# VH-VL binders against FAD synthase (ribL): the designs that were tried, part 3

Target 1, 153 residues: FAD synthase (ribL), of Halorubrum lacusprofundi (b9lsn4)
Amino acid sequence: MTRVVAQGTFDLLHPGHVHYLEDAATYGDELHAIVARRTNVTHKPAPILCAEQRRDMVAALTAVDEAHLGHPEDVFVPIQRLDPDVIVLGFDQHHDEADIAAALAERGIDCRVERASGRDPRYEDELLSSGDIVDRILKQRGSDCDGAREGQR

## First folded at step 1 (VH-VL)

Design b5 (framework fv_disitamab)
Fold by ESMFold2-Fast, scan of step 1:
Structure b5 (fold): chain C 153 residues (1-153), chain A 121 residues (1-121), chain B 105 residues (1-105)
Amino acid sequence: as target 1 above (153 residues)
Amino acid sequence: EVQLVQSGAEVKKPGATVKISCKVSGYTFTDYYIHWVQQAPGKGLEWMGRINPKSGGTNYAQKFKDKATITADKSTDTAYMELSSLRSEDTAVYFCATLKGSYYRNWFDPWGQGTLVTVSS
Amino acid sequence: DIQMTQSPSSVSASVGDRVTITCRASQGISSYLAWYQQKPGKAPKLLIYAASTLQSGVPSRFSGSGSGTDFTLTISSLQPEDFATYYCQQYNSYTFGGGTKVEIK
């Protein structure tokens, strides 16, 4: 039995999330997803939806056997508890597999680190990121905020 | 190699406007937020705000919301920070920086070299 | 808003000394705290992130500890290149501590 862990924020589910989780599932027999809490997200905007709702949405996906919340104080706690054989990074994550493996080993976690495949949009208006969805909501439903408007760079 | 390179020092009169640039190289400009940090002479670091270069969306510290305007130009991989209605209290070194990371690892690095803005009569 | 209180504001030390700097958050910030070193005329340099994880290339004499509200940066045996100002920073609202200047005794 091979246990796979995938992790992410999964704020507004889109086909990119589904592809990532489906690809991650191919690395083993059982896929567990870890859903980041707001306190775990420091390099991009905080998620719109609460962690429990994001977890429940991820748990409903066919590829996912079980979904878990991240630990507010130590992101490695749920990973160590699950004791996975492999962790699959998202295609767009910018850290090297070896760098992540070293961080895991420092915590006493011995598992393989792999990277999911990416995918191209299947049609002209397909959105493959939560950021793109938020941007579209703001442009179509939002009001001006601090003078920011469509096309501001 | 990943680098943030800022524009040179500026000397301005009270009431003027200044615009500082931060040019990104060594990674995809739209992958990370660009943050701006103020450091007054002999004082500590104070976060001002950030921009998502992909969308142009911004978030500011309350103190700087009416003072600073942060923008990004995807065609030149450059972020900008504009200060309006300059006062002597705005004299400081201004740094751009980004947070690299993933779910596993996050940190506030790299930093630009800093831009000194002097406001004097 | 989360306030970061750093202590001491300055410390005079000699090469070989053990130096301890503390940082206290006004509310719980888990382990989302970084430590930076800044030398005069230079940008801050990341030393430690996630309260205790040493950045690649940073000497092992630097260590961080703590969680929740109370954090410590320790330099076990101060070297000449360590005379600098050190800042803590919490991630969620990016608030920095006031800084600690480590000066030659």
Scores: ipSAE 0.000, ipTM 0.483, lowest interface PAE 12.6, mean pLDDT 83

Design b6 (framework fv_disitamab)
Fold by ESMFold2-Fast, scan of step 1:
Structure b6 (fold): chain C 153 residues (1-153), chain A 124 residues (1-124), chain B 105 residues (1-105)
Amino acid sequence: as target 1 above (153 residues)
Amino acid sequence: EVQLVQSGAEVKKPGATVKISCKVSGYTFTDYYIHWVQQAPGKGLEWMGRVDPKDGKTYYNQKFKDKATITADKSTDTAYMELSSLRSEDTAVYFCARGGYDFWSGYYTPFDYWGQGTLVTVSS
Amino acid sequence: DIQMTQSPSSVSASVGDRVTITCRASQDISRWLAWYQQKPGKAPKLLIYAASSLQSGVPSRFSGSGSGTDFTLTISSLQPEDFATYYCQQANSFTFGGGTKVEIK
């Protein structure tokens, strides 16, 4: 059995996430998704939804056989545990497949690295990013006082 | 060594188009984004957009989406930024800069190398 | 969009002074903030990334701190070559602060 791993934050699930996971599933017999915890998200604002809910939404997708939470400090921990044959990167993720493969090899993981295909919007106003969804919400429903709430959490 | 070298200064009339180049060397062109940054005279830095040379995918600051067109040519290791329908307000120094993404940390890397800047003056 | 507010806009200082510059993000950006130095007529130079990590080749008198929304750049003992404008930048959508000009007293 060929085991495939996909990884992401999957906040506010959108069609781009679904396409990524469907494409990843074509690389093998069993697709496992690793969903980042809030502590794993270091390059963007914290996810709106809790990690368990994001995992459960990903797990419900037809393409996904199992969904797992990431390790708080080390993304390689669930990858090493799963011992995959293939890791599939997102289409718009900017990283070298060979560099990822080398990092995996240093951890004793013998795994090939592939990249998912891209997806174009299917209709006008289709939102394909969590950031665009948040921006739409803030424009339609938001308050100018959002910054005053800093330090509440 | 890593270098980003931009084309020279331009003087244009209102309504003209200008295309600025950014030639890279010392690293694999497709491994990093090229970002473009505007700095009006005596003002601060403003991010305009980026291109991924690997697939030509672009992402723009909404303010510049209808003004700037960013492209990359893998055969010459050169990124370009074209400004259309120039107005006096477009007079600025334009910089290209390199930035990446670290998958395992989930971190966009900062702009570690910059071009020297290209002054575009729009005057009648 | 994430707004970056930088203060002060300018500061007059003498060689040997400790200089502090602050940067506030309108949203939590975790650690993903960079600091740049720009001298007149030159391109910006990266000083600090990930809020507190010193870029290679940058003198140890430069340090950064903070997380979430509040960040500080410190120059522990200002040198003549440090008179410049400093910019913070959040790494998620690349918004720069307005800049702080450090000028001779």
Scores: ipSAE 0.013, ipTM 0.522, lowest interface PAE 8.7, mean pLDDT 83

Design b7 (framework fv_disitamab)
Fold by ESMFold2-Fast, scan of step 1:
Structure b7 (fold): chain C 153 residues (1-153), chain A 123 residues (1-123), chain B 105 residues (1-105)
Amino acid sequence: as target 1 above (153 residues)
Amino acid sequence: EVQLVQSGAEVKKPGATVKISCKVSGYTFTDYYIHWVQQAPGKGLEWMGRVDPKDGKTYYNQKFKDKATITADKSTDTAYMELSSLRSEDTAVYFCARAPKYYDSSGYSLDYWGQGTLVTVSS
Amino acid sequence: DIQMTQSPSSVSASVGDRVTITCRASQDISRWLAWYQQKPGKAPKLLIYAASSLQSGVPSRFSGSGSGTDFTLTISSLQPEDFATYYCQQANSFTFGGGTKVEIK
């Protein structure tokens, strides 16, 4: 049996997340997803939803066999514990496969590192990022004191 | 309800091999890791390693990597630990213990323990 | 490797006393610390996980506190069945403290 790990923040679920997890699942027999806690998200704004809710949403997806919360200080601790055969990075994640593989080896995790395929929008106005969804909410529902109008004409 | 039952005490000569069993009941064997912990006479606890019964994957404390072999048999709901090339320093009580695979479940803590197996190495 | 230093090694106490045991990690372990109780000739029993969460079935006189590197186990009113050795354990790579023996005075 081949165990696959995918990881991410998974704030507001969108079709890009579903594609990533479906693609990751093709690399093995069982897919485990690791959901980052907000305490270790430092390169972008903190997620809107709490980690447990994000984990539960990811766990409900057909492609995912089990979903786990990340470690607040060390992203490799759950990976080390799961001891996977394959880790699949997201298409747009700015991680070097070789650097990740080296870090895993130093922690006694001998697995290969793969990257998921990208996905084009399937219809006009399909949103493929949590940030784009948040921006849409702020534009349409936020308190815009400079006079932005609600809705189209 | 949840029980981990270990095999009985063993007395071995230096250089011998011993295999200790840990039979589980009251839960789904493949949903939890099984860890092994050593306690020398009058001393504290030392973690040795763990196995995932679902796929047999192991992770060892470097100190025990060449001494202990940890395995699991799904057909009998039993985990094993084999100690090779026994020395007097290996005289200890050995415990098996269960841990959840997720941080949100008991923070990875060892929540149920076997009763312990005394291994005595003497000439 | 993360080193766990537990103090004191032993404490003599009477029934009704407040007992405090401390544990220090050599590096930040957030809240991923557990406390175990071991009676002579018996297996350890989980008391507290995630530094402060009481395990089901454990009496409320036991409590844990701390985060980062410094942790404390408190027994608010020692009972006869509490005379035992207590161990802390960090949950990342499973290093145990040296143990604290709580003895009758």
Scores: ipSAE 0.006, ipTM 0.543, lowest interface PAE 11.4, mean pLDDT 84

Design b8 (framework fv_disitamab)
Fold by ESMFold2-Fast, scan of step 1:
Structure b8 (fold): chain C 153 residues (1-153), chain A 121 residues (1-121), chain B 105 residues (1-105)
Amino acid sequence: as target 1 above (153 residues)
Amino acid sequence: EVQLVQSGAEVKKPGATVKISCKVSGYTFTDYYIHWVQQAPGKGLEWMGRVDPKDGKTYYNQKFKDKATITADKSTDTAYMELSSLRSEDTAVYFCARHEYSSSRGAFDIWGQGTLVTVSS
Amino acid sequence: DIQMTQSPSSVSASVGDRVTITCRASQDISRWLAWYQQKPGKAPKLLIYAASSLQSGVPSRFSGSGSGTDFTLTISSLQPEDFATYYCQQANSFTFGGGTKVEIK
């Protein structure tokens, strides 16, 4: 049995997340996803949805065998417990494979680091990022005092 | 059915040692930590320590590190807790419980039934 | 060491009452907090994990809330089987609160 770990925030699921997890699953027999807590997210806005809900949504995906919450102080703690054969990084994640591999080796974890492939939109208006979804919501539902009121004048 | 089944009640004299067992079934033993918890008569729960069955590594509450020895045997799916130099204040019910550290179920979701250890004067 | 302060130590209540139990951590524990129910002569039973997630099989009248240092367990409409002692536990280094005994009036 080969165990694969994928990791991310997974706020507002989109086809890019599904592609990532499906690609990650091809590297082994079981896929475990680690979902970042709000306190783990830096260098970008906090996720809209709470960690438990994001974990539950990821756990429901066909490609995912189990979903886990990250450790509040050390993102490598769940990875050490799971002892995976491979960790698959997302296509657009800024983590360097060599840097992650070095951090794993320092912790005694013998694990391969791979990166998932990206994919192109399959139809007009397909959104492949959580940020784009949030922007779309703000533009269409806006900061108007009452969206229902505007539509029902 | 996931179960943790503990050994039966023990009555010991001061200065003796006692070793209680916690046999697990219905899941992969090495995927969960096993913790031990003490409850003195009429008192609350106090965490003693835990073992990782995968590699046998232990972590103890400082209060119990010189009193308790926690081990795990992968070949029999059994965790153990040994108490040395028993004193009357060691009279308590001792529970084992499992904990999946990296899971959304990071709490002690399944417990043993408890083992009463009585230290008589 | 993380200390857990639980209050009240005991409460007398009637069937149908709303019962609230509070737990305070001496340090920020994020959402690493669980709640347990213990009946006399029995092992504790997990009710809530990750501060607010209901364990499968636990009645919906139980709910948990809070993050950081302040946490609450609520029983919205107390039933006869709910008379028990309740414990919080921080899951970072496994300290239990002192317990709250919910007694029949």
Scores: ipSAE 0.000, ipTM 0.479, lowest interface PAE 16.7, mean pLDDT 85

Design b9 (framework fv_disitamab)
Fold by ESMFold2-Fast, scan of step 1:
Structure b9 (fold): chain C 153 residues (1-153), chain A 122 residues (1-122), chain B 105 residues (1-105)
Amino acid sequence: as target 1 above (153 residues)
Amino acid sequence: EVQLVQSGAEVKKPGATVKISCKVSGYTFTDYYIHWVQQAPGKGLEWMGRVDPKDGKTYYNQKFKDKATITADKSTDTAYMELSSLRSEDTAVYFCATYGDYVGRYYYMDVWGQGTLVTVSS
Amino acid sequence: DIQMTQSPSSVSASVGDRVTITCRASQDISRWLAWYQQKPGKAPKLLIYAASSLQSGVPSRFSGSGSGTDFTLTISSLQPEDFATYYCQQANSFTFGGGTKVEIK
């Protein structure tokens, strides 16, 4: 059995997440996803949704066999316990393959490191980032208005 | 058994419109995208666009955006591709395609219609 | 926009030959590549998906390899029914390669 691990924050699921997980699944027989806790997120604003809800949403996806929460202090703890054959990094994740490989070796994990492809929109008006979704919500549902200003009455 | 059955060959004059059908059977029509692919005589395959039968949303290859209109009819489990303002360059075989049960991946076209030849002649 | 380049455009071969066809993507597509076989007057047939996974019912003499930007389709021992045109396709936004015609010598 070939075990594959994918990891990310997965805040506000979009087709880019689905593509990533489906890409990761092609590398083996079972796919495990690791969902970052708030304490693991340093490169972007805090997730909108709590970790447990994000984990449950990822677990519901067809490509995912099991979803796990990240460790609060050490992102490699669940990876070490799963002992995967392949880790697939997201296309735009900042992690360098060499840095990840070195960290895995230090933990005694014998694992191949791969990177998922990016993808183009598959239909008109497809949103492929959580940030774009938040921006769309603020524009359409927030206090901003593109209509004419109301009078004082 | 998943099957896509297309309408028969068409001969049209320049400037005409043609509408090709693709009848789906063997799976739930709204579960998979329907793609359309053009193949000019003696040429290779070119992806035109796709529709999500669930909500009718489409995405087109920019080359075909102003030429082709792709639609889906849930009541008859049929997808359509309409070509407007036909020119001789539109002469081609047109295929519909989708995903089957043994691949199960949205990225691949494992079930194809038989093709529909459209000839534009003057 | 992702471009797909196939080589060669044609190859002449004899029954029993090993045939190799290559496909190059202008951008990293990971394993999101499929290979199709098309015979004259017929719809394309999926041979290989996810770069190296053999479609059910396809003979084991067909194999795919590669990842990232460079991909190969190999027919280990060409049979009479294998004379056809072969296409690669990147699956992110469905761009086809130009095709490779495998012709009898």
Scores: ipSAE 0.006, ipTM 0.537, lowest interface PAE 13.7, mean pLDDT 83

Design c0 (framework fv_cosibelimab)
Fold by ESMFold2-Fast, scan of step 1:
Structure c0 (fold): chain C 153 residues (1-153), chain A 122 residues (1-122), chain B 112 residues (1-112)
Amino acid sequence: as target 1 above (153 residues)
Amino acid sequence: EVQLVQSGAEVKKPGSSVKVSCKASGGTFSNYAISWVRQAPGQGLEWMGVIIPIFGTANYAQKFQGRVTITADESTSTAYMELSSLRSEDTAVYYCARDRYKGSSWYPFDYWGQGTLVTVSS
Amino acid sequence: NFMLTQPHSVSESPGKTVTISCTRSSGSIASNYVQWYQQRPGSAPTTVIYEDNQRPSGVPDRFSGSIDSSSNSASLTISGLKTEDEADYYCQSYDSSTHYVVFGGGTKLTVL
């Protein structure tokens, strides 16, 4: 039985998340997702939704067999507990596969590191990032009738 | 179906040690954390510690550090809890319990052993 | 470090609804999941609610769990109370700072 791990923040779910998890699932028989806590997110704004809610949303997806919270101090602790055969990185994650493999080896974890494929929008208004969804909410909420008229010029 | 079966009741003298077993059937033993929880007569549930077999590591509640050792034998799918320097206040029913999710950190227990009564008397 | 406080006992008549509270002494009750266990005399505990409000297979839907952040408490509610519901009930959470499992003191439910 081949056990696969995917990891991410998964704030506001969008089709990009679904694609990533579906692609990750093709690498094995069981897919486990690890959902980052706010303390694990350092180079972008903190997620809007709490970790437990994000975990529950990910757990509901058909491709996901189990969803887990990350460890507040050490992102590799859940990975060690799961003992995966494969870890699948997201398409746009800026971690080198070799660097992740080296970190796992230092922890005594024997695991293959792969990368998921990317996905382009299927239609003009499809949103594939949580940040874009937030930006649209702010823009739409702040828009009034006068702004709509100016957009027609 | 997953089942946890514990060893039988024991009567021990003060100052001795006791080792209780918890045998798991069904499922993948090494991928689950197993906790030990005790209950003194007429009292509530008290967490003692956990073994995470995949790491070969155990964590213990501060109250039991130095006296408790939790181990696992993957070949027999059995977890053990050994408590040393027994006192009369260690008289309790000792339970093993399995973490519902692999890799979870909040310990939702899904299966419990039947319990092992340990009586410490002189 | 926190404690979970439950009432020592509650009682109610058959067919009525009873609620058992579990109050966290420090930190938010919502910061960690809460589980509920039922224990009848001479038996091991069994899970009736996990992850705040989820029900294991085989547990009737008259058992429900909830979180109230304003009172910093979790609640177990049992509707359509039956005599077989007589038991001790324990809440449980996890302390991320100590890595300890924390149990409430337990509540004896009497159906009379």
Scores: ipSAE 0.000, ipTM 0.483, lowest interface PAE 15.4, mean pLDDT 81

Design c10 (from c6 with heavy chain R98T T99G G100R H102N S103W S104N G105Y W106V P107G; framework fv_cosibelimab)
Fold by ESMFold2-Fast, scan of step 1:
Structure c10 (fold): chain C 153 residues (1-153), chain A 121 residues (1-121), chain B 112 residues (1-112)
Amino acid sequence: as target 1 above (153 residues)
Amino acid sequence: EVQLVQSGAEVKKPGSSVKVSCKASGGTFSRYTISWVRQAPGQGLEWMGVIIPILGIANYAQKFQGRVTITADESTSTAYMELSSLRSEDTAVYYCATGRYNWNYVGFDYWGQGTLVTVSS
Amino acid sequence: NFMLTQPHSVSESPGKTVTISCTRSSGSIASNYVQWYQQRPGSAPTTVIYEDNQRPSGVPDRFSGSIDSSSNSASLTISGLKTEDEADYYCQSYDSSKYHVVFGGGTKLTVL
């Protein structure tokens, strides 16, 4: 049985996340997703939704067999426990697969590192990033809701 | 070979936040770890946290968990440390420091010049 | 996390040899590399020893590092002591299971 691990933040699910997980699932018999905690996110703004909610949403996706929370101090703790055969990187990550594989091997983790395929927008205005979704919300809802309101009964 | 240049000194009020930058030149940024280490006047070196770009992770010392955020922008080879809810006890020189990552070794071959952050009422 | 313990201060005369210890509280000292940093007043730290016993280019051979598994400690030895060696010295290691950097408390070396 081939065990696959995918890792991400998964804030505000979009079709890019779904494509990534579906592609990752093709590399083996079971797919485990590791969902980063807020304290693990360093290269972009902190996620809007709490880690438990993001995990539950990822767990509900058909491609995902199990979803796990990352360790607060070390996202590789769940990876070591799962002992995967394959780790699938997201399409937009700029890390070299060989460099990641070498780092994992140094920790005693013997697995393949693969990269998911990219996904083009299927229609005009399809949003494929959580940041774009947040920006859209602020644009459309921040302005519309400004102003004084009467008290609630 | 690698040089780290930090942003300039800051004077902040209690309760505010500060964001210090550390720009790296030379080397391959993604293969290095970047830590932030502070030193209060007359005190020792205190590790605050590390970002390990090759692993896509950051980790923080327990004392700073929830107050510190370390980020890196690989496209500009710049790391950042943001410390919130500042207190007078946070007055210190803040250093970024870097070394090549491997499983058994995170050390600091290169240090920034330091950034003095003064928190005064 | 483990702790690294150094003496607070050490002093010695010019020309003599001094040794600064760095003791690990749990787990083997040999399981992770140890580095040593020198910090003079008003300056950023600089590396004098890396990977237990290696010297960077430009560091004199009178600086050496060693590991003693029986005492679970690392040591920095400075022979032929000079007044310019007066500084604070810090050991540092890494807990790879936690991605946690650990510094010793530092040792003030006085050369009299």
Scores: ipSAE 0.000, ipTM 0.469, lowest interface PAE 18.0, mean pLDDT 82

Design c11 (from c6 with heavy chain T99L G100H Y101D H102Y S104N G105Y W106K P107Y; framework fv_cosibelimab)
Fold by ESMFold2-Fast, scan of step 1:
Structure c11 (fold): chain C 153 residues (1-153), chain A 121 residues (1-121), chain B 112 residues (1-112)
Amino acid sequence: as target 1 above (153 residues)
Amino acid sequence: EVQLVQSGAEVKKPGSSVKVSCKASGGTFSRYTISWVRQAPGQGLEWMGVIIPILGIANYAQKFQGRVTITADESTSTAYMELSSLRSEDTAVYYCARLHDYSNYKYFDYWGQGTLVTVSS
Amino acid sequence: NFMLTQPHSVSESPGKTVTISCTRSSGSIASNYVQWYQQRPGSAPTTVIYEDNQRPSGVPDRFSGSIDSSSNSASLTISGLKTEDEADYYCQSYDSSKYHVVFGGGTKLTVL
């Protein structure tokens, strides 16, 4: 059994998340997703939805065999416990696969590092990021808007 | 809240190396993503590379590949940039900056004050 | 790699509006987010616009960002110019093919 790990925040699910997880699943027989807790997300805006809800939504996706919560203090704890054969990085991550593999090896995690393919929007107004969804909500429902912006429905 | 404080100015000879430090305060250091950006006198900003301390991993601009090493020490909440084989063209102010969301390219939300490195023969 | 090209300098009177362009040499400007930084002499840069058109807390609404796909460029517009706006301005984007942060050459704004 080849075990694959994908990791992310997965706030406000969008087609980009689905594509990432579907692509990650092609690298092995069993896909495990690790969902970051709010305490794991101090370098970017906190997710809107609680970790348990995000985990449950990810767990419901066809491509995902099991979803796990990240460890509050160490992102590598769930990865070490799962002992994966492959970790699949998101398409837009800047990290070098070889460098990540080396960092994992130093922690006793001996696995391959692969990168998911990206995808372009399939139609106008397709939202491929949680940030874009939040922006859309604020523009259409927020106190500073006077209606939909140019090009929105 | 978040503050990045860099080490003081350095004067180096060609062929030597320099190691600049960037001490972070506020927030959880291990969860930062820290870049190094330099600026030669009267010139523009040039990205050198990034360290993600939580992963222990760094990535470098092609121009600096083989000469630059970026590291982090979580116990002291300090990131380092070491540049070797110094040339006069390396004379610049070196900045550390926190990248708010590296994978989503949000922006550099906090900058160090800069460290002047002068390379003279 | 691609380059981001800015005018070397722009000048305008107090109270007027100025626009600084940032043109991508290859690939679409819309492929990646564009940020704008302000740098006063002797100081580190500060962010005035992120993700094409968003303002950080504390940045006046006189500052706005936009993308123009027809010219393959991003623009920073500053209305109601004040003397304190005098600074160097840098655009920044990302080259996904190289996994690199890319800065424009910078524009010196003079307010006279």
Scores: ipSAE 0.000, ipTM 0.476, lowest interface PAE 14.5, mean pLDDT 80

Design c2 (framework fv_cosibelimab)
Fold by ESMFold2-Fast, scan of step 1:
Structure c2 (fold): chain C 153 residues (1-153), chain A 125 residues (1-125), chain B 112 residues (1-112)
Amino acid sequence: as target 1 above (153 residues)
Amino acid sequence: EVQLVQSGAEVKKPGSSVKVSCKASGGTFSNYAISWVRQAPGQGLEWMGGIIPIFGTANYAQKFQGRVTITADESTSTAYMELSSLRSEDTAVYYCARGLGYSGYDRYYYGMDVWGQGTLVTVSS
Amino acid sequence: NFMLTQPHSVSESPGKTVTISCTRSSGSIASNYVQWYQQRPGSAPTTVIYEDNQRPSGVPDRFSGSIDSSSNSASLTISGLKTEDEADYYCQSYDSSTHYVVFGGGTKLTVL
């Protein structure tokens, strides 16, 4: 039985996430998703939704057999526990497949590293980024009288 | 919250090597790049290289290729920079800085969010 | 392969606004995030802006960052200038073609 792992933050689900997970699922018999905790996210603004809610939403997707939370300090801990046959990186991930494969091998994980295909917008107003969704909310629903919040990070 | 603490000042002779340590405390270590940046007296900041501890592989600026080695020990949350074949122009303050190296779904940028206090390395005869 | 060019020095009076530019020599400034670091005399650098326009906790909102694709530059703007803002300021980006971190030459800010 071939076990596949996909990983990401999955804050506000959009069709790009669904495409990634569906593509990842084609690599094996069962797909496990690892959902980053807020402490794992250092390269972009913290996710809006808590990790448990994001995990539960991912777990509800048809392509996903089980969803797991990441480890606060070491992203490879849940991967090592799951002992997958394939890890599928997201299309936009800037990780070198060879670096990931070497780190896995050092931890005793015999795992192939693949990359998912990208997804183009399928209609004029389709949003494929959680950041774009947040920006849309702020522009369309935010108040210019909300002076107290404008300085917050 | 997170803090980087570097080893103390060194005085070295030309042709020798120096190894500076950088210990992280109070924060996440594995997913961050540790960069080494030097500053000669009265000069600007110069990137030497960096390492992402979970990968174990280092990237070096071309100027330092072959004489700089950057390593990390995840068990002690400590990064090291060793510079060999020292010359007088290597006299500088050497900084470690924590930056994002495991970018996932974002632009690769190695932005530094925490800096060490610096280590003065003096190369003189 | 690219360089980041900053003015060597800028000066302004207390209470005024100053802007420091950081121009990328090739490729788009918007291709990679820009950070800004403040270095006071005798101290290690500290981060005042990350990811083009974000402020770390503890940095006052007088500090702001922006990107101007038409001039291929990033800018650090400091309003309500205070004597304590006197420092060297460095911009920094990442070169995806070489996988190297690139620093600007630094700008000495004098508050007169």
Scores: ipSAE 0.005, ipTM 0.557, lowest interface PAE 9.8, mean pLDDT 82

